VHH binders against MKRN2 opposite strand protein (MKRN2OS). Designs and how they scored, part 5

Target 1, 223 residues: MKRN2 opposite strand protein (MKRN2OS), of Homo sapiens (Human) (h3bpm6)
Amino acid sequence: MHCAEAGKALIKFNHCEKYIYSFSVPQCCPLCQQDLGSRKLEDAPVSIANPFTNGHQEKCSFLLRPTQGTFLREYDGRSDLHVGITNTNGVVYNYSAHGVQRDGEGWEESISIPLLQPNMYGMMEQWDKYLEDFSTSGAWLPHRYEDNHHNCYSYALTFINCVLMAEGRQQLDKGEFTEKYVVPRTRLASKFITLYRAIREHGFYVTDCPQQQAQPPEGGGLC

## First folded at step 24 (VHH)

Design f2 (from x4 with Y108H)
Fold by OpenDDE, fold request of step 25:
Structure f2 (fold): chain B 223 residues (1-223), chain A 119 residues (1-119)
Amino acid sequence: as target 1 above (223 residues)
Amino acid sequence: EVQLVESGGGLVQAGGSLRLSCAASGFTFSDYWMYWYRQAPGKQRVVVASIWKGGRTKYSNSVKGRFTISRDNAKNTVYLQMNSLKPEDTAVYYCARESGYSPFEFDHWGQGTQVTVSS
């Protein structure tokens, strides 16, 4: 039973001059036990989107998942991430010591970086062929696997760069791609995981409200 | 509305120099990666240079050592200084904004400026 909870958003709401995070808006404030039913618009709960998606539903995307376990349950923030590329049908191409694999399952909780936009019809039509041709090249045989230089990340990035080059676009090195596209998403994921786990353990999580810097009183013009 | 307006193109002799400008408006310019592309007649549009938010620059091999991309965030402008121009540099030059979501996504383009290098 893939816990339906993996796709659930978190809720942030204001009460007791604090930000409170939960899986849902409770009937009563967990801090003061007051009823939360009559809220002003200014106190409207904010949904925090789940940064994790089912990778098999993400077309033409770069995917990240833990090598072991899931982001929400077992991931400790230090374990290795596995990388894949999806085709137009949600099959995840990924490279390991076993060679290139084509996964129809196993990426149900992933960080996704969409590579193609829905309006990129020409590239989308060729994507599966490019990915297959690339993957069947002798460059990605099992015996060529190397943890540091010839790995799941280099596979995905090399493919992306091949397509970028073919499209007359600028190629990216590992650092550039990571900085631009991976780091922002993994930071968001890390924050979400922290909140999620805290809520799971305690039922809610509380943070201080940023002090609205009191706008200095508009100096009453002395008439 | 987001706008990118190129200027500074023209006719120049081989070995000459041009400076292209792209004036940006309608967005926080400092938050975006900016690119110069060019398209020669009958050819694919290709990247020429890029400049990151932090000022990091990258160039295509064909223009390395001759072209310099720069930005002035106070003026919301990206520049392309082109030196030692060659006939092969003849193209329409486009300024583009990268969306930041995908390496394939450029969400805004200028109208382009013609650069013609005569022999």
Scores: ipSAE 0.845, ipTM 0.945, lowest interface PAE 0.5, mean pLDDT 93
Fold by OpenDDE, look of step 24:
Structure f2 (fold): chain B 223 residues (1-223), chain A 119 residues (1-119)
Amino acid sequence: as target 1 above (223 residues)
Amino acid sequence: EVQLVESGGGLVQAGGSLRLSCAASGFTFSDYWMYWYRQAPGKQRVVVASIWKGGRTKYSNSVKGRFTISRDNAKNTVYLQMNSLKPEDTAVYYCARESGYSPFEFDHWGQGTQVTVSS
């Protein structure tokens, strides 16, 4: 039953000169109790997409999840994140002190970075073999695990870089990959978590509408 | 419509220089990472240089110290200055836009410009 909530979007609507966030559009405004049924098109509710996905449904992707708990419930923004790579069947390959694991479950609430596009047929056909061959190499044995240098992130990034090299593409260091692909998604996730938790606790969340700076009336030049 | 148009290719002697240009249109140029690729006859297309939206640059080992990638956001153009050209640099050079969603995704390519370096 927990998997169905991870995909629900939030709703943002304007009323009482405020932005109001909720899980769904209420019948009445929580601030003034007026009926919200007769809305102008300009006041149409906006859906805020859930940034979290079921990692097992994200093929050939880089995945992030909390090491403990879930993003929406327990994650405090400081806890360690665990990293994995999905195959074409939704199995998540990930590296820990126990070696390379192949998870069929446990990544139902993840941040995903798609690696292959649907049109990359040749690479997709070889992806599972390449990921397995890579993962069974002596480089990723349990005794070689190191928290700072040889960890879940280095495993995933090394694999990605091997594929990039094979495709004649530019390799990425940890900083580059993080800045380009991880940070934008984690920022979005952080905002979503804040809204989600506030709504869960109070039923809704309210923010001020950015004052449209009234452009000063273009002074009609008195002829 | 998104367009990338390469120019500046041609025939040059070994040790010579060329400057390639890629004119971009149909999108907010300043928001994207831009790449130069090349493909020699019978070879795989390979990355030559990249430039980030913030101006950070990266080069392949084969061109490092000889090539310079730059961008002019006001002109929506990315450049590749190629110095000390070698016969091995002979290829079709392509401009590409990275989508920003995946390290494997380049959503737009130019038609390419031929560079031939004669010994």
Scores: ipSAE 0.656, ipTM 0.855, lowest interface PAE 0.8, mean pLDDT 92
Fold by ESMFold2, fold request of step 25:
Structure f2 (fold): chain B 223 residues (1-223), chain A 119 residues (1-119)
Amino acid sequence: as target 1 above (223 residues)
Amino acid sequence: EVQLVESGGGLVQAGGSLRLSCAASGFTFSDYWMYWYRQAPGKQRVVVASIWKGGRTKYSNSVKGRFTISRDNAKNTVYLQMNSLKPEDTAVYYCARESGYSPFEFDHWGQGTQVTVSS
């Protein structure tokens, strides 16, 4: 039994000519120590959307997770990612050396790429059947698993390409799918991981504000 | 607002050529993947060709060697040069833009232009 959840939401606010990231608006500015309890910020704090989601709440989607651990706590940016496809009930079909697994848990911190769209009502009714039939074919038996050419990614992409072909759409090789749909999402996730860990370790994270040429405000004392 | 406007369709004899244009407006054209699709009478709409924002092109098997997709980012226009036309190329041709959200979703389509090839 493993219990994992997506991390806390992040906010960004502007103070002391810097963008400051934290889990909530702190009582005192971490840079100048001025009291922020009255919400005397010139610009309202902005929520930073969490790029991770509970994959078991995602229907008909391509999911990514670290093979080992979670994105926010353990992922080093270099380790392998595991992928799968959800059915209409959030069950994650994924292929490994153990064959096709139908996971009801373990994907609670995932990057999600939606697949099925509202204008595909006929396919929506058949998604679970097609995914199950695809998954029980001889192509995905455990002994056929091979790390480089017949793995979790090729399983998921082969299914996606079967559906694309049936819909009269252009098929995609691994490089094309990765470049268009995966990399943009993992790039955002990487930035979020950096912010989250810095805030967890130090309480906040700071970056330059576009108006940095302005003179710094005077602040003093303790909150 | 985003708009895609096709032009250049018409009636042509088998063996002839046509050049379709799709004028785009309301977005940063050079950042998008552009597609031509066609729908023949009684058939599903199917991909003909695509051109990526970096210039990579792909073609369906039925048009390889006869059709060429291209783009002019200065004019915000995508083209389909159709040579050696056959009666089976008769269809409504659609221009489409892909957002990169899902491989099964195009967020904008043109109204289409009719191409009719007679022999």
Scores: ipSAE 0.636, ipTM 0.856, lowest interface PAE 1.2, mean pLDDT 85
Fold by OpenDDE, last read:
Structure f2 (fold): chain B 223 residues (1-223), chain A 119 residues (1-119)
Amino acid sequence: as target 1 above (223 residues)
Amino acid sequence: EVQLVESGGGLVQAGGSLRLSCAASGFTFSDYWMYWYRQAPGKQRVVVASIWKGGRTKYSNSVKGRFTISRDNAKNTVYLQMNSLKPEDTAVYYCARESGYSPFEFDHWGQGTQVTVSS
């Protein structure tokens, strides 16, 4: 359980038969202005973890960040994501038209996909060497960069697949990796961004409780 | 507790067939990507086949066209039908559950079942 210093979590609480989201539990309900201090345990606020982490604190991870701006501020859901791989020290290896870069900063707000678990000591010991050797190969020279086929994603995925293969594991194609590991996290991130921005703009965000949608309209019994 | 129990291993002649089973318990089986691995004596454990909850399958090149991985979610069981067995298929076969968090993480393994293919 990497206690990633979860950035500021959002708070979800129930009141007025609604889910209310905020940065913190307000003193009063923003809907009815009732004091929220005497809450039953059943109404305890739920923390919604920030899906974004400091990528430089994420060891041996696959990272995603917007190519421009940050997820919370500027990302419009359509912009290209830049991809990187962290070493054991939080240096982010990433491939662009400039070649392989080793970033010590710039990934402070990233979606992280941990690749190695802390108990994978053998792989961790070799990780940095593998990553460096891989990155210094002639395959990832700047002039070989191609937006569609030879890009930041293919760099990261190729590296991952090299390690998987070396470990006798099954390699993943882009679709598989995306579906299994990227999409779930980006969906979560998108939800978070929506909530975050709404709260930032309005002070809170309100949604219906899921249980209320399931009542089909009582079809009026034709007596 | 999560458990994976392999069965169906044994001795078979080259060209023969064998069906392995892995019974899963202690978790929602349908939500996990299941794998068959094998480890030959003195060799690294290597992936043989995988199956996702949706039935998508992948095979190693060495077994492609001969082996079939399948699952029965109602029985919490993953199968490996092995046809046209070769001596090179001799190994301990392991069932594994991928955690779903990373491609490197297999959080549960069976004890394995021995498959021996005689020439």
Scores: ipSAE 0.853, ipTM 0.949, lowest interface PAE 0.5, mean pLDDT 93
Fold by ESMFold2, look of step 24:
Structure f2 (fold): chain B 223 residues (1-223), chain A 119 residues (1-119)
Amino acid sequence: as target 1 above (223 residues)
Amino acid sequence: EVQLVESGGGLVQAGGSLRLSCAASGFTFSDYWMYWYRQAPGKQRVVVASIWKGGRTKYSNSVKGRFTISRDNAKNTVYLQMNSLKPEDTAVYYCARESGYSPFEFDHWGQGTQVTVSS
């Protein structure tokens, strides 16, 4: 089933001259135990952008997920990622040793790289046909699968390059696509995973404020 | 406001050279991959060359060896040196910025500069 913990918000707030990360503003500061309710925070808590989304709600997008498990619980930052392309209904087309799969589930915690933009309405109407026609070609039969050169990533990138070529655009090799669109997102995801797991395990996570200001006024009260 | 302004187009005989410039403003130029595209009459607009923020370059097969893309981050300018020009190079040339968000999204285009190559 879907992970019940996916979609928890993370926040950052400033107290005790530290940045404190948590799922919600706690009743008391975890460092000094001072009551944090009723205007005890000088700065409003900041929401931390969640790099993961339900891939089945993403249209016309390149998705990444761990081959095994989920990002938030199991991913170690080094294991293989599986990739796919969504159609306009959130069905994830992906290639493996079993051929092209058309998944309606399993991608609920994904990194998404949107491909089709709103100003490409003509392509939107043809996307599902292009993706299906591409996927039923002989190039993506199960026996053609090969771990290093003819795999899930080459399937997805070859489709992207077919569309880029039809649009008169620069095609991209794996290194180029990965460096420009994938790496920035996986770096943000890695930082988020670190915070999320620390908060899940300890209730909060703390870092120093390198640009500290004068200590906030004390309002009194204890939790 | 982001602006891209091309210059350097004109009429030239086959075998000649032109240098196009694209002056950029309103953004951190060094963070972006920059592109030259061209559109011949009645044809789709197609990529000519790109230059990555780190300086790596890439060319379409039709111009490789004849055109050189370069950038000057201090002047916020991208250039296209066009040598050994052929009549099929006749087109409006556009400077473009890729959004950095999607490979299909170019969020700013210049107005273009006409290049006409006569035989």
Scores: ipSAE 0.568, ipTM 0.830, lowest interface PAE 1.5, mean pLDDT 85

Design f2 (from x4 with Y108H)
Fold by OpenDDE, last read:
Structure f2 (fold): chain B 223 residues (1-223), chain A 119 residues (1-119)
Amino acid sequence: as target 1 above (223 residues)
Amino acid sequence: EVQLVESGGGLVQAGGSLRLSCAASGFTFSDYWMYWYRQAPGKQRVVVASIWKGGRTKYSNSVKGRFTISRDNAKNTVYLQMNSLKPEDTAVYYCARESGYSPFEFDHWGQGTQVTVSS
């Protein structure tokens, strides 16, 4: 049963001077049981987008998934992440102790970093060939796998850097790539997971509204 | 509208110096990574230098130790100080904004400024 839940947004709405999070807008406030139907426009619910995507639908992308389980269910925030690169057809190339794998499934709940833009037609036409040629090189044989230096992340980053170099772009080290593109998305994902799990367990999640800092009273200019 | 306007290019003798400026407008300048690229005649456009939001800088090997990228967020301007210029540095220099979404995405480019280094 492919958990269709990976694509559902969360809802945030204001009531009882709190932010309330849920999977959908309830008919009544879970705190005070008042009907939520007569909402002012200022109290309109806000959709919180799901940061997870089906990796097989993400073309020419860098993907992250847990090595075990899913982000929403089993991921504890400390477990190792597995990394892959998608081709134009949604096949996920990834490197492990077994060598380079080409997955047609298993990445249905992933964090995605798009690499190519839809308008990069020339690169997109060459992407699959380049990825295959790269992957079949002797550099990525199973016996060369090493957890610390020659792993799934280095495979993906090396490929990205090869393409960047070919395009006259700046190559990135692991720290740079992680800081620029991975960390912002994983932070967002972490927040989403926290909300999602809380809602799943309790039906809703409540946070305090940021206190509108009372504008200091405009000092009455003594006329 | 987002705009990037390069200036400061010109003719200089080998060993000389130039300072390029790129004036940015139409966006929150401090929130973006800025780049200098160059394109020599008949060659591919290549990265020269980059500066991050926090001021971290990175250079191509060909210009390392000679060029300095800097930014003034109050003036919405990125600079490229070019010292010890060589004939091989002759190119059109472009300012670019990285989108921040992809390593491959530069969503805005300037028109470029010509730098010519004579022997």
Scores: ipSAE 0.846, ipTM 0.945, lowest interface PAE 0.5, mean pLDDT 93
Fold by OpenDDE, last read:
Structure f2 (fold): chain B 223 residues (1-223), chain A 119 residues (1-119)
Amino acid sequence: as target 1 above (223 residues)
Amino acid sequence: EVQLVESGGGLVQAGGSLRLSCAASGFTFSDYWMYWYRQAPGKQRVVVASIWKGGRTKYSNSVKGRFTISRDNAKNTVYLQMNSLKPEDTAVYYCARESGYSPFEFDHWGQGTQVTVSS
């Protein structure tokens, strides 16, 4: 039953000269108790997409999840993240001290980085074979696991780089990959978590509207 | 519409230099990573150089020290300065825009410009 909440969007609406966040549009403004039913189109609620997805529904993707707990409930921003790669069927390949695992469950609340696009048919057809061949190599045996250098992240990145190289594309180091693809998504996730938890606790969250910088009045040229 | 148009290709002698340009239009150029690729006859298209939106550059080993990628955001143009050209550099050169969502996703390509290096 816990899986259904991971995909729920947040709602942002403007009232009382503030942005108000909630799980749904309330009937009345939580600040002034006015009815929100007669909204001008200008005040239309905006949906904030949930940055978390069911990793098992994400094909050919790089996934992040907390090692313990979930992003929305227990993640404190300091705990270790576990990394995996999905095949075309949503099985998550991941590397730990126990070796390469193939998870059919446990990644229901993940940050996803799609690696292949739906139009990449040739790569998609070979993806599962490449991933399996890579994963069964002696490089990823349990006794070779090392927390700092030979870990879940290096496993995923090495696989990605192998495929990039085979396709004549530019390989990425850990810093580059993290900066380009992970950091933007984790920042978004962090913001979402903050909003989500605040709403869960209080029913809503309020922020100030960015002051529209009053365009300085165009100085009327005195004729 | 997003467009990428390469120019500056041609015939050059070994040891010579060329400067390629890729004029971009139809999008906010400064927000994207730009790439140069090349494809030699009968070979796979391969990356030559990349430049990030922040100006960071990366090169393939085959062109390091000889090629320089740069960008002018005011002109919406990415450049490839090619020095000390070799016959092995003969290829069609393509500029490409990375989508920023995946290391595998290039959403726009130019038509390419021919570079021929004679021995």
Scores: ipSAE 0.843, ipTM 0.944, lowest interface PAE 0.5, mean pLDDT 93
Fold by ESMFold2, fold request of step 25:
Structure f2 (fold): chain B 223 residues (1-223), chain A 119 residues (1-119)
Amino acid sequence: as target 1 above (223 residues)
Amino acid sequence: EVQLVESGGGLVQAGGSLRLSCAASGFTFSDYWMYWYRQAPGKQRVVVASIWKGGRTKYSNSVKGRFTISRDNAKNTVYLQMNSLKPEDTAVYYCARESGYSPFEFDHWGQGTQVTVSS
């Protein structure tokens, strides 16, 4: 996991009346074999945003990763996700059946939801202290861990809600936080994972352009 | 470009009612969570009510049952109906929007409208 990549950028370009996805513009179109260096592209390639980041570079943020493996290689979209909160140094505080861990590594391919904002200057000074005090309060000992109601997610959300309340903001239950901040990001991640794996395995991925009749693309085996 | 303009504030006797409006422009109104906040003199600005882009509403305990937040997506307007007003409700009321980026980030605030409730 120490050599884990947060994912390559992907591009989309238009050729042969298809959208072609790849890591870079290839020398030849994978569909028709025409040279692409000869001004054959109809539109400039478009970058597709990478939904993953190195979580240890994300200060004061809520992070998600698969409990096992990585998003890009192993995640099946149905396995458990693990969550944590970074301090100002990128150390990931996370709760499991082993208690609160303070990880300096292992979160290099994460989905990140920023928490602390620049206008919260006083909180920035105290973030690391508050997170540490919260984490050592006795509520998060290993034997208190319970899969449904006292787990990694409830640990992180309870801390977030303490800060929200101190800032005069509306508190959120798990369903509200997940729907509003997590699901939009995991949907983008799911699409990216599917596309990334198809390109990694087959060299490219193809979809129909708008305004055309579809035909089976030879190299694009995924929907 | 983005504007939130509150109106409907004023002086009212305890037990009375007011309806605040927040006219929104410069964005796709139906895509945003909208909030009312208030700030009493010398106090922190605190949440009063929210209405989600899907229509779900939530209220602080101090106003639940007395205040109603609503939105009209055709008029790009969010409302706060304030009933059974108390002197403790005296504050500047602000509308705000959130894009769903961070639970701690509001990317635009209105200028506020004063509500004064006399005893």
Scores: ipSAE 0.670, ipTM 0.868, lowest interface PAE 1.1, mean pLDDT 86
Fold by ESMFold2, last read:
Structure f2 (fold): chain B 223 residues (1-223), chain A 119 residues (1-119)
Amino acid sequence: as target 1 above (223 residues)
Amino acid sequence: EVQLVESGGGLVQAGGSLRLSCAASGFTFSDYWMYWYRQAPGKQRVVVASIWKGGRTKYSNSVKGRFTISRDNAKNTVYLQMNSLKPEDTAVYYCARESGYSPFEFDHWGQGTQVTVSS
């Protein structure tokens, strides 16, 4: 149970005119101490979607993870993120100063952006070949790595753009890709991390400021 | 429930103009990225132009300077003004929307409108 709390789903329920977040519905309301097991809640508890997934179970996807540590335990919201692309077997191709790595582990707590869709069967059969051929070119050797212009992100996005172009789709620069696909997911992840850690420390988290709110606040307590 | 209905296609002589319209319904139009694609007979469907939910536009090289994409969020309509038409512009033109889920997924396509440019 102790180690099993890592990566646990979160719930939200309503009691005492507050939104209460926890890992499970407690026996007693943490605010008023009334027994919740003998009374029904006004609204059924709502599960909060976990934004993290095991990247090795995600096929043909763009993954993000912290360069150091994990999202739930160590990530401070400001540290660098590392990115990679999964093949059809969940192997994560990623570029660093050490060249292209083909990781079978290390991405178990990742944000995932699906790339290939089920209706793209022809591309699915070619995905692993394209990714491997792309990765063995001289462009991604270790000594070519550069933090600002030739890095893990440019590697992943260049591959994505090659596939987009082959499919007759519009290519994306870094700003466009980040704004459309990455930021919405990292915003949700940031909120989840905040809730998770507060619940871990205090057993629950409640949203309110000194006055009652008409809707849940964004990202924790609201004044 | 989601509908994209193209109109404005037809036969036009080279050098002429057409204006395509795509009437959208069943969703909050202003929240989506909208695209025009085209498909010539026997060829894959390829992007022509896009307009972001914030109004930014982007064009394929083959149509830059000749085509203009625009949107009217009050009418839930995206337009493609096509000027200086060439025979190679002959295709079925499709309106499409993207939700921002995946760069490879458009979750809805219109039925298309034929544009034929005569020599």
Scores: ipSAE 0.655, ipTM 0.864, lowest interface PAE 1.2, mean pLDDT 85
Fold by ESMFold2, last read:
Structure f2 (fold): chain B 223 residues (1-223), chain A 119 residues (1-119)
Amino acid sequence: as target 1 above (223 residues)
Amino acid sequence: EVQLVESGGGLVQAGGSLRLSCAASGFTFSDYWMYWYRQAPGKQRVVVASIWKGGRTKYSNSVKGRFTISRDNAKNTVYLQMNSLKPEDTAVYYCARESGYSPFEFDHWGQGTQVTVSS
């Protein structure tokens, strides 16, 4: 019952002076049709880092998911994203027009930004209490929800800023938090989604190998 | 190894000025957000100012208008110019860098430099 887990593993291998991306090493090279199973690849295939994680296994973290569907199957890059904060048990606290929800499921394909660090030992014991107390205040009632200024993102960031202030750290506005922590991760996720879907549709994806572009001229391989 | 070395601290009279330097080595300095923090006796360490890898600056309210953070990427150095100093500015001042991993994580701190402001 892992239907909600992040998608298939991706690999990269080098053949025909190209990087070839696929779900597994194919029997024959998709470019030159040479049998890869009868000859050892010069370089071992490498796995591609998956930017998505099961958010319920991420403690004390800021999570992003598509409001509808999953990143790999449905997300079009322009639809709304929903956000939340995990407690120490992987329960995702998130605010919507229905108030604060405490989700034990639904975040299995998430982008995660860790919040609590190992050097914050005292905060580990207090995190769940702080998050619960914050969440039961009158500020996050269902009728106070507003798409632009009082939403899932402002809920999560307001909590983060309360903890930052308690720790003597610099508070962040939405633009600052998004630029520093969210955008780098969503850029990697966007590239991974594009790659994954191309492989799913075409069986493989190809880019130039940087090392082969620097080799001395030894003869043809173009013919 | 990553190294941040503060200098320029000392004893100064109220109303005076002081310039702190933080020499950085062991990393690509221009890729990081840099911070000054301070810790007064018996108090927690708190943020003073930050300068982003693109040059944007931000200040705590207690120092805004009096302190200026700057960086010189050619010298791998971040500075804190402190003007109109007050006794409450007395603290150990620390240089720190942020990698962009977590808003709660600074992956390296300097050893600190003492600033003492006398009345």
Scores: ipSAE 0.673, ipTM 0.866, lowest interface PAE 1.0, mean pLDDT 85

